# Ledger of designs, part 13: VH-VL binders against TRIO and F-actin-binding protein (TRIOBP)

Target 1, 110 residues: TRIO and F-actin-binding protein (TRIOBP), of Homo sapiens (Human) (q9h2d6r1778to1887)
Amino acid sequence: LNFKKGWMSILDEPGEPPSPSLTTTSTSQWKKHWFVLTDSSLKYYRDSTAEEADELDGEIDLRSCTDVTEYAVQRNYGFQIHTKDAVYTLSAMTSGIRRNWIEALRKTVR
Key: E = the ipSAE of ESMFold2; O = the ipSAE of OpenDDE; V2 = 0.75 times the mean of E and O plus 0.25 times the DockQ between their complexes.

## First folded at step 14 (VH-VL; framework fv_daxdilimab)

Design z1 (from y1 with heavy chain S31D N55R; at its last look DockQ between E and O 0.34; V2 from the best seeds 0.00; counts 0 for: pae E 9.1 > 2)
Fold by OpenDDE, look of step 14:
Structure z1 (fold): chain C 110 residues (1-110), chain A 119 residues (1-119), chain B 110 residues (1-110)
Amino acid sequence: as target 1 above (110 residues)
Amino acid sequence: QVQLQQSGAEVKKPGASVKVSCKASGYTFTDYGISWVRQAPGQGLEWMGWISAYRGNTNYAQKLQGRVTMTIDTSTSTAYMELRSLRSDDTAVYYCARGHYGTYYFDYWGRGTLVTVSS
Amino acid sequence: QSALTQPASVSGSPGQSITISCTGTSSDVGGYNYVSWYQQHPGKAPKLMIYEVSERPSGVSNRFSGSKSGNTASLTISGLQAEDEADYYCSSYTSSSTLVFGGGTKVTVL
């Protein structure tokens, strides 16, 4: 079983679906994490060593995922995971990385 | 095949309103948004705003705030752009274009709708 | 809002490479990786040629490439052909939650 893994950043606080905008909140705090995609969740860790040690920093339940969309952020390439309970804003360093993550995540949309 | 079918040309008097339609087909309408871009004769492109077909959220150009309204009808996969208090300098070809959520690049365009405002 | 700065015209001979610049500020081109380029032939709707600085949509010739340095984005057309004669517009996100277009560049093939 091969999970998709890689570095991305996530905004500190999930929020409600925003109106179309070109930026996230300027005061938003981005945190870099090591992300691991499974069939039912997106887990993130401080790094790959933390993953091996099962030191989870956070988890997004993808069973309630309703949509995954591109989202404009400064400097990097952003996207949002929409779930029943919240919207999570993430960003990747390259457009290609973002595309790969969005494609992978959209397969989990129900 | 993705298509955006726009309504026909309009001729309006100053002070009137115009509502242009854009019917989308060939893709899941709610997976994207619709942007409106206009082009005055012999001039460049001007972004007017964007609307999400999923949630209906809008973002308008500041220049047009209060005078433009963008709407969607998901049952017919149609986007609408209403521009009120028309002036002569609103004369332009109005394009609808498909856009990704939160991104403002447009991969498919309608053929444009000419709106002429004259006394 | 003021348009991004493009040269009014650029010309080249068939087979040559030409570059169109798109200069903004740190509030648009310099601050975001969301620069797009559109090609427009007379009487036609614009066509997306490049998005997110350097990504090329499927079906667009690999003769078109995009890059960015500082507050200036660039569209390069290699192996210039007669059909490349058109107007080209750049666009960018702005910190004011708007999208701005460049003034356009007329490309002439000599």
Scores: ipSAE 0.483, ipTM 0.867, lowest interface PAE 1.1, mean pLDDT 92
Fold by ESMFold2, look of step 14:
Structure z1 (fold): chain C 110 residues (1-110), chain A 119 residues (1-119), chain B 110 residues (1-110)
Amino acid sequence: as target 1 above (110 residues)
Amino acid sequence: QVQLQQSGAEVKKPGASVKVSCKASGYTFTDYGISWVRQAPGQGLEWMGWISAYRGNTNYAQKLQGRVTMTIDTSTSTAYMELRSLRSDDTAVYYCARGHYGTYYFDYWGRGTLVTVSS
Amino acid sequence: QSALTQPASVSGSPGQSITISCTGTSSDVGGYNYVSWYQQHPGKAPKLMIYEVSERPSGVSNRFSGSKSGNTASLTISGLQAEDEADYYCSSYTSSSTLVFGGGTKVTVL
């Protein structure tokens, strides 16, 4: 069984990753959320209390998802969810958590 | 049990092409990628690139871009690596290896295919 | 030679602990947590021993451990045994979205 709920972090700018720059460091910020996987979307909330109250912070539509891949980030264990209009960059606190999330996400997309 | 069965040894002339096959069994082929790694006699490992078995997208080593093509056939659970314009320094054992989708570590390896380029 | 530097050889007696270094740059070993180690016995395919710096795959002895500090990753083999005599390669993800191996280290058990 996949884990379908848990804490992860997401970059605050859903979209194409910026090109690397040797002279300028990105100012993107990681935001920690409580993530909940459904049949067709990945929803995220401030915490599990917000989930119970249905107070959504954001949602990734997995019906338009084209790929889920590991992605190198400087902090934690990163991966990307590619949709037709945007790329979302997430990170998990351990490599095992990342692996389990990628496996669960791929099952709902494929 | 996970297995990667590679095609047999090849002997080629300079300027020819070679296509090595890698048939996967014991797992869901489309859940993982296939990487190709070669090793010249007495030398170290050289990463050549990988291909997603799910989407067929590829990422090649810069040195080999333009000479290598990696493909998949999901109906037979087989990955292929074709290397064109062969030179003597392409003589090596060519391995296929399974990686978790989008990862750069390889948990299962084929036994290797010796390709000899001689003249 | 390769982009990652390993010692050409390391020797130890049975029961000893040895450490193999793998030095890269901030654009590979230092910048990402995607360092792996492979063991290769003569005439055999490589075997994954460590991935993501310090993770052991199922079936790999806990005598093998990995770590990283700055631009240098390390593989430590404790309780050295005759079967550990082999070549060892590190690998790392790079900022060019490629993968690079170290030159290899021959471990000899005396």
Scores: ipSAE 0.007, ipTM 0.646, lowest interface PAE 9.1, mean pLDDT 84
ESMFold2 (binder alone), look of step 14: mean pLDDT 93; pTM 0.950

Design z2 (from y2 with heavy chain S31D N55R; at its last look DockQ between E and O 0.46; V2 from the best seeds 0.00; counts 0 for: pae E 7.3 > 2)
Fold by ESMFold2, look of step 14:
Structure z2 (fold): chain C 110 residues (1-110), chain A 120 residues (1-120), chain B 110 residues (1-110)
Amino acid sequence: as target 1 above (110 residues)
Amino acid sequence: QVQLQQSGAEVKKPGASVKVSCKASGYTFTDYGISWVRQAPGQGLEWMGWISAYRGNTNYAQKLQGRVTMTIDTSTSTAYMELRSLRSDDTAVYYCARGHIYGTYYFDYWGRGTLVTVSS
Amino acid sequence: QSALTQPASVSGSPGQSITISCTGTSSDVGGYNYVSWYQQHPGKAPKLMIYEVSERPSGVSNRFSGSKSGNTASLTISGLQAEDEADYYCSSYTSSSTLVFGGGTKVTVL
């Protein structure tokens, strides 16, 4: 059914990650989610049980996606999904997982 | 095949400026960034700054802030680095290098370098 | 100036393995998986040998490997050959969204 599923983390607010030179008062935090790639969106859930119950935590509309590319983050191996309305920052546990997600996302937006 | 073709060697007097060019070919110019790295004779590599070929935003090394300007011309796929108020310790080989569109991470392709000599 | 510490020189005999260290801080080598290594022969431009700590670009011999532990990254050259005699520079992404190089290590093949 779905093109790809797996665990990743996402910054809870769109935009670039905070600079480490900033104080600890930044509100951006990494949140771990179960990501599910479809033909038009990247959906994310608390876990696979929430996916089965259709209890969505969030959704990135890939129809408006303009770019998917690697991005430096402190958490593991980062990349960004750029859309017309927002920039989403994600991280994968390994460089291989990131590579596979970027490849799948690029195919979906093409 | 990715190529970065740099302008030729230059000799300048103290107080002058220099503008080095870096013409890119073999890839989509606006999908990447360009960094400039210099190397004084017998010395190591020094990162000078970076420019995104997409929007032209820049980030410069603190040491050079105020003396360096990096620009792009997407119509010719060319990046430029201008260094002003030249001193003798600016004598170096100046490299352009291809990097990431959104930041300075690593450089997979390099120009051959441009020797800039500041003397008189 | 260099923010990353490398030994000034390392030597080895043909066929041996050598390791070059690159020590930074938690704000660069320790905090990000964007450590790279460059080889530079006299009169030539640098060549990327390792990126993202341990990844090899296509065309780079598997005799070159990279790793890190804490704030120290390492480049290992196994099966040392005469052509490996060169200067080697590490680099790292930093928390200020800049890049820093190490001071360089001259590798001599005895």
Scores: ipSAE 0.031, ipTM 0.712, lowest interface PAE 7.3, mean pLDDT 87
Fold by OpenDDE, look of step 14:
Structure z2 (fold): chain C 110 residues (1-110), chain A 120 residues (1-120), chain B 110 residues (1-110)
Amino acid sequence: as target 1 above (110 residues)
Amino acid sequence: QVQLQQSGAEVKKPGASVKVSCKASGYTFTDYGISWVRQAPGQGLEWMGWISAYRGNTNYAQKLQGRVTMTIDTSTSTAYMELRSLRSDDTAVYYCARGHIYGTYYFDYWGRGTLVTVSS
Amino acid sequence: QSALTQPASVSGSPGQSITISCTGTSSDVGGYNYVSWYQQHPGKAPKLMIYEVSERPSGVSNRFSGSKSGNTASLTISGLQAEDEADYYCSSYTSSSTLVFGGGTKVTVL
């Protein structure tokens, strides 16, 4: 099984999406990570070497994922992973990369 | 095929309210949002606001705050835009357009527009 | 919420390339990659031509391309054709979580 991997950034604190407006967060709180999508989770590491060493920085349980949506962020292309417990805000360098990730993640929505 | 069917033309007096409907079809209604854009005769496009069909979140243009209300009926896949305290300068073609659930960046499908005329 | 700045009109001969500029600020065009372009023929609804600066929706001719530099986005129409004669509007997401349109540009094919 070939997992989808790639560089993205994640916002430090997961939370509830702001309402009613789409909040754009400063890039100062963004952390670049190497992301690995599995069948049940989205794992992220410092880099690919850390992945090989199994040095996990974080993990999003996609079994509780309810939705994946686009989300406006400054400079890059953002999206959010909605789970039962939290909303994670991520960003990709290009629109195409974001689209690919969203499509891949939506396949895991229960 | 994605379609946005808007209600018919309206003629209103100043001070009245108008409610325009936009029935969506050809896609999963709750996977997207609806934005409203108006265009006065011979003028440009003006963004009015948007509503998410997923959570019902709304965001209105500051200019219209207090006068506009956007709603959705998921059972009929229909979006509504109510504009109150109508003025002559509210005369315009009102468009509904499809946008992403939590993204109001672009609109890939548009209704044909609803002409609202405000005159004494 | 002021409109983005577009030239009132741009003209070209069939087969030529023309460019429409859309100038904003660091709070909209310059700050976000969420610039879109719409084509509108008389009596018709707008049609999405470009989104997220340079992405083309399916069915849109590759004669249309988008770019951005600083606070200015650009729509280029290559191989200008008679049917390209229309009004063109740019739009951008803003730091206030709103959307703003340009004033529109009338494209005339000579």
Scores: ipSAE 0.536, ipTM 0.876, lowest interface PAE 1.0, mean pLDDT 91
ESMFold2 (binder alone), look of step 14: mean pLDDT 94; pTM 0.957

Design z3 (from w6 with heavy chain S31D N55R; at its last fold request DockQ between E and O 0.44; V2 from the best seeds 0.00; counts 0 for: pae E 6.5 > 2)
Fold by ESMFold2, fold request of step 17:
Structure z3 (fold): chain C 110 residues (1-110), chain A 121 residues (1-121), chain B 110 residues (1-110)
Amino acid sequence: as target 1 above (110 residues)
Amino acid sequence: QVQLQQSGAEVKKPGASVKVSCKASGYTFTDYGISWVRQAPGQGLEWMGWISAYRGNTNYAQKLQGRVTMTIDTSTSTAYMELRSLRSDDTAVYYCARGHIYGWTYYFDYWGRGTLVTVSS
Amino acid sequence: QSALTQPASVSGSPGQSITISCTGTSSDVGGYNYVSWYQQHPGKAPKLMIYEVSERPSGVSNRFSGSKSGNTASLTISGLQAEDEADYYCSSYTSSSTLVFGGGTKVTVL
């Protein structure tokens, strides 16, 4: 079952994102993907065509998620998914998109 | 209905400490954060710091590092701000304000009425 | 008051539009989409008017709008009314993960 889909960007490596003073990191650290929320994971693909072909770029296991929180990022609207193994940093184009994703993720992990 | 009820006015001597309380009601306390903002008489607003009610982490204004402690008591839905080593230029109205979502925020949608702290010798 | 510059005062006639500027640096207003505006009447707590540059909370009149260009954010009040007389403060997230307020602008309705 697919509960929500949409475009967001993810920081390429799990972990604490760079501080704003470390923003000399290139834009290649942020990768835009097509995100698909399921009942136990957040999967992401290059685009919706890759989703149809099941060509996965990555997956966040929500079964171990401990919280989902807003997080400041440069130009967009950031949030973090905290799991037992890693912290994933994502960003949405608008504050409304971020809010809707946080709410959907919280419902899935509750 | 969201309310932030602050403790009453305080008069302190230089070198003392003050602890202002902010009791929240009308929302799920642990889903938000609390910020503290002060305003000296006739002056502008000065941000003092945040505390997340969700994770309990804090971030303080650099000017106040080492003099301020912010805490949360989730059992009473109350935030506290303690300012130590008071000086006369700490005389101000101290506001608590709710952050918008999930513990941290960069804007404050509900404010307490303020607590006047007067520091005089 | 080291980071954000606002004019000390702005005035306008009833029905006119006015704009209040808030100038920072690339380490705050220019670097993040986390600018807010607050209205404060004498003896009262501040009220949030705009957040995240241009978002309006529920219950705030659509006569209030926000924008940003470079290091300068702007609050525009259209259809100026007597009750708009107040002090207005901008705030911004900073690269040190803190917040800073502008010095405030007194709006006078002539």
Scores: ipSAE 0.046, ipTM 0.707, lowest interface PAE 6.5, mean pLDDT 86
Fold by OpenDDE, fold request of step 17:
Structure z3 (fold): chain C 110 residues (1-110), chain A 121 residues (1-121), chain B 110 residues (1-110)
Amino acid sequence: as target 1 above (110 residues)
Amino acid sequence: QVQLQQSGAEVKKPGASVKVSCKASGYTFTDYGISWVRQAPGQGLEWMGWISAYRGNTNYAQKLQGRVTMTIDTSTSTAYMELRSLRSDDTAVYYCARGHIYGWTYYFDYWGRGTLVTVSS
Amino acid sequence: QSALTQPASVSGSPGQSITISCTGTSSDVGGYNYVSWYQQHPGKAPKLMIYEVSERPSGVSNRFSGSKSGNTASLTISGLQAEDEADYYCSSYTSSSTLVFGGGTKVTVL
């Protein structure tokens, strides 16, 4: 099956599921990664070479995903993945890229 | 099709309150937000605030804080904007507008036709 | 928040290209990619023309395009037509999770 892949950034350290805020004003903790979406998880690597070498930097368990929403961030186009355990804040370089990722991820919402 | 039906024109005395309604149809109300924007005669657009029907949050323009309240009734898909302690410079056309999906109201793709509120002695 | 700065008026002949600037600060236009443009004809509600700096809603002519550099966003109208005569407003998301509009620009088709 064809997995969705691409570059995005993730905010360092996932937050606890709280009431969503409307902005992220700091980009100092953003980390650029190569993301790979599967049926049950969103994995991210340093780059595509790291993916081939199976050198995983992180993974979001989408089996517990409860929501995927846009989220305002500085400079880029942000969104959040809500799971039962945490909230992950990500950003894409373009509006279109963000749209495509949100669309793909929302299919995993339980 | 998406529609935002606003309540009719209002005439108020200074110090009174006004509550404008905005009934939404043609889309899932709870997936979006509503912003209120006003325009004084011959003047530009002024953002008043937003309310998210998705998240339930509100944010108001600083100059209106304490004087404005935005609410929603999900059972009727209606948004309300109440402005208190009215002054003459509150005379304007008040628009409700649909925000972006999932409650991020940083652009407005559909607008009501506006509600004229006149404040005069 | 003070209004974003737009020129009071811009004019052009049919078929020409004109540009409207919208200048803010690092707390709004310069800090976020959530700049929108609205067209307003006399006695009518505003119409969304551009969102997120350069995205066009469906149904909006490709003669309208948006860009941003630094603290200044720009709306370009190519192939100017009589129907383009209207007021144009920019808006931007702010670091306070609010929105701010520009003062508006009257476009006249000569």
Scores: ipSAE 0.626, ipTM 0.893, lowest interface PAE 0.9, mean pLDDT 92
ESMFold2, look of step 14: ipSAE 0.007; ipTM 0.667
ESMFold2 (binder alone), look of step 14: mean pLDDT 92; pTM 0.943
OpenDDE, look of step 14: ipSAE 0.477; ipTM 0.865
ESMFold2, fold request of step 17: ipSAE 0.013, 0.019; ipTM 0.676, 0.681
ESMFold2 (binder alone), fold request of step 17: mean pLDDT 92, 92, 92; pTM 0.945, 0.948, 0.949
OpenDDE, fold request of step 17: ipSAE 0.423, 0.583; ipTM 0.854, 0.884

Design z4 (from y3 with heavy chain S31D N55R Y101W; at its last look DockQ between E and O 0.25; V2 from the best seeds 0.00; counts 0 for: pae E 8.6 > 2)
Fold by ESMFold2, look of step 14:
Structure z4 (fold): chain C 110 residues (1-110), chain A 120 residues (1-120), chain B 110 residues (1-110)
Amino acid sequence: as target 1 above (110 residues)
Amino acid sequence: QVQLQQSGAEVKKPGASVKVSCKASGYTFTDYGISWVRQAPGQGLEWMGWISAYRGNTNYAQKLQGRVTMTIDTSTSTAYMELRSLRSDDTAVYYCARGHWGFTYYFDYWGRGTLVTVSS
Amino acid sequence: QSALTQPASVSGSPGQSITISCTGTSSDVGGYNYVSWYQQHPGKAPKLMIYEVSERPSGVSNRFSGSKSGNTASLTISGLQAEDEADYYCSSYTSSSTLVFGGGTKVTVL
C-alpha cells in the first residue's frame, strides 16, 4: 500500500500569500517530515519510527487533489499540491527527488 | 527521442491573429509543461508564457496578457499559441519549448521555430 | 532594457577559458536557484547548457560550468573551441512568477 517514502519539508501554513498589511502571525516556516505516499493520501511523520507507531504529524487527502506542479521557492526545490481546501507547498532536497515525487503524486491522482 | 514539431511560417496583416502549433512526440506529453518564447529579427529571446500539459493552467508575460491564449490538446499531444491583434513588432520566430521534467522555467527541448511576419 | 544584464560580446582564443556574466536583482538571480544558460548558433533554436545555476544536462560538455554569487550568475567555458562561437543567453525565474532572459552575449573565438 505504501508506494513511496522519503524526507521532504512542508510549509506550516497552506494557502496563498497574505495581505501586505502589518503581520499578525509568524512567518511561514519549513518543517522537515518523513513522507509516505499511499493511493489516497500523503501522510507525514516525525520520522520512520513515528510511521511504524502510526503517530501522524499530518495528512494531505489526495482524493481532493486537483493539481501537482513545480513551484519556485527561495531555497531547495519546491512544488505544490493543490486540493479543493488548500494549497500545500513542499520542498525536496534535490531536483531529482522533487521530480520523482511529482511523478509519483501525479500517478496516484490520475 | 523527444521532438517538438511546429507549424510552418506565416505572413499576416496588422490586426489579424496567428495560431502556432507544437506537436510533441517521444515522451509523455502530460508530464511536462510547454513554454513559448519569441525572438524578433536580430534581437534576443523573450518569454511569452507557459502552459501545463497536465491540466492546462497558464501563466502569461504581463505585456501580452489579453492578447495571447495558450491551449493544449492531450489527445494529439499538441500545444497551441494564439496571438491576436498583431502589429509589426510581433514579427519574430516563435518557439515552443519543453520544461525540463515538468519545470516550465528552463527548457531542455525546443521546436525549430515558426517565423511569423506581420506586414501590410 | 533587459531585466538581466549580460555583456554584449566576449572573445577568447582556442583553449582559453572565458566567463559570461548575468546580473539581476534579489527578485530574480539573487533570490532563486532557477538560473539557466542557453547557447544559440545562427539560424538554430537555443540549446540548454546549464540549469538551476550549475546543473549540466546529459550530453553537455563539462567544459561548461555555471555558478552565482549574490545577484550575478556566471557561465564559464573552459578549453574554448571554434564550435563555441554563438550567442549565449541567461534566464531566471522572478518573484512575479515569470521568466526573464538576459540580452545575450556574442562569443567570438579568435
Scores: ipSAE 0.007, ipTM 0.661, lowest interface PAE 8.6, mean pLDDT 85
Fold by OpenDDE, look of step 14:
Structure z4 (fold): chain C 110 residues (1-110), chain A 120 residues (1-120), chain B 110 residues (1-110)
Amino acid sequence: as target 1 above (110 residues)
Amino acid sequence: QVQLQQSGAEVKKPGASVKVSCKASGYTFTDYGISWVRQAPGQGLEWMGWISAYRGNTNYAQKLQGRVTMTIDTSTSTAYMELRSLRSDDTAVYYCARGHWGFTYYFDYWGRGTLVTVSS
Amino acid sequence: QSALTQPASVSGSPGQSITISCTGTSSDVGGYNYVSWYQQHPGKAPKLMIYEVSERPSGVSNRFSGSKSGNTASLTISGLQAEDEADYYCSSYTSSSTLVFGGGTKVTVL
């Protein structure tokens, strides 16, 4: 099985699930990470070496994911992973990369 | 197929109000938003605002604040745009257009437009 | 709230390539990758041609392409055809969580 991997950025603090809005989030807290999508979670590391060393920086349990949506951010292409307990805001360098990640994530979510 | 069916042309006096409807079909209404864009005769496009069909959140153009109200009826998959205190420069074709969650500001489907004429 | 700047008109002969510029500020075109382009024929509703700077919707000819540099986005129409004669509008997300349109460009096929 091949997992989807790649560089993205995530906001440091996940927020409470909000209603869809036009408000963008500041980029001051964006952190670049190496993301690894499994069948049940989205893990992220400082880099691929950290992945090899199992030095996990964070993990999003996709089993609790309720939705994956686009999200407006400055400079890059944002999206959010909505879970029952929190909303994670991520961004990709290109629209295509964002699309690929959203599609991949939605496939893992009911 | 996605369709946005708008209400018919309106003729109003200055000071009156107009309410334009936009009935959506061919997709899950609550998965998207509706934007309103108007175009005065011979002029360009002007964004008026946006409403989420999911939670009903709205964002209006600053120049229309206090004068415009956008609403939705999820039971009929219909969006409404009310413009009050009409004046002659409100004469325009008013379009509803489908947007995605309000975060993606592109409109892939448009209504045919509703002409609103304001004249004394 | 201020409109994006587009040339009033651009013309070309059949088969040529033309480019329409859309200039904004760091608060819109330069700050976000959410620039869209619309084609409008007389008496018709606008049609989405490009979104998120360079993405092309399904069914739109590959003769249409989009790019961005700094505060200026560009729409290029290659292999110009008679049916391309129309008005073209750019749009961008803004830092005020609003959308702004360009003034429009009339494309004439000579």
Scores: ipSAE 0.555, ipTM 0.879, lowest interface PAE 0.9, mean pLDDT 92
ESMFold2 (binder alone), look of step 14: mean pLDDT 92; pTM 0.945

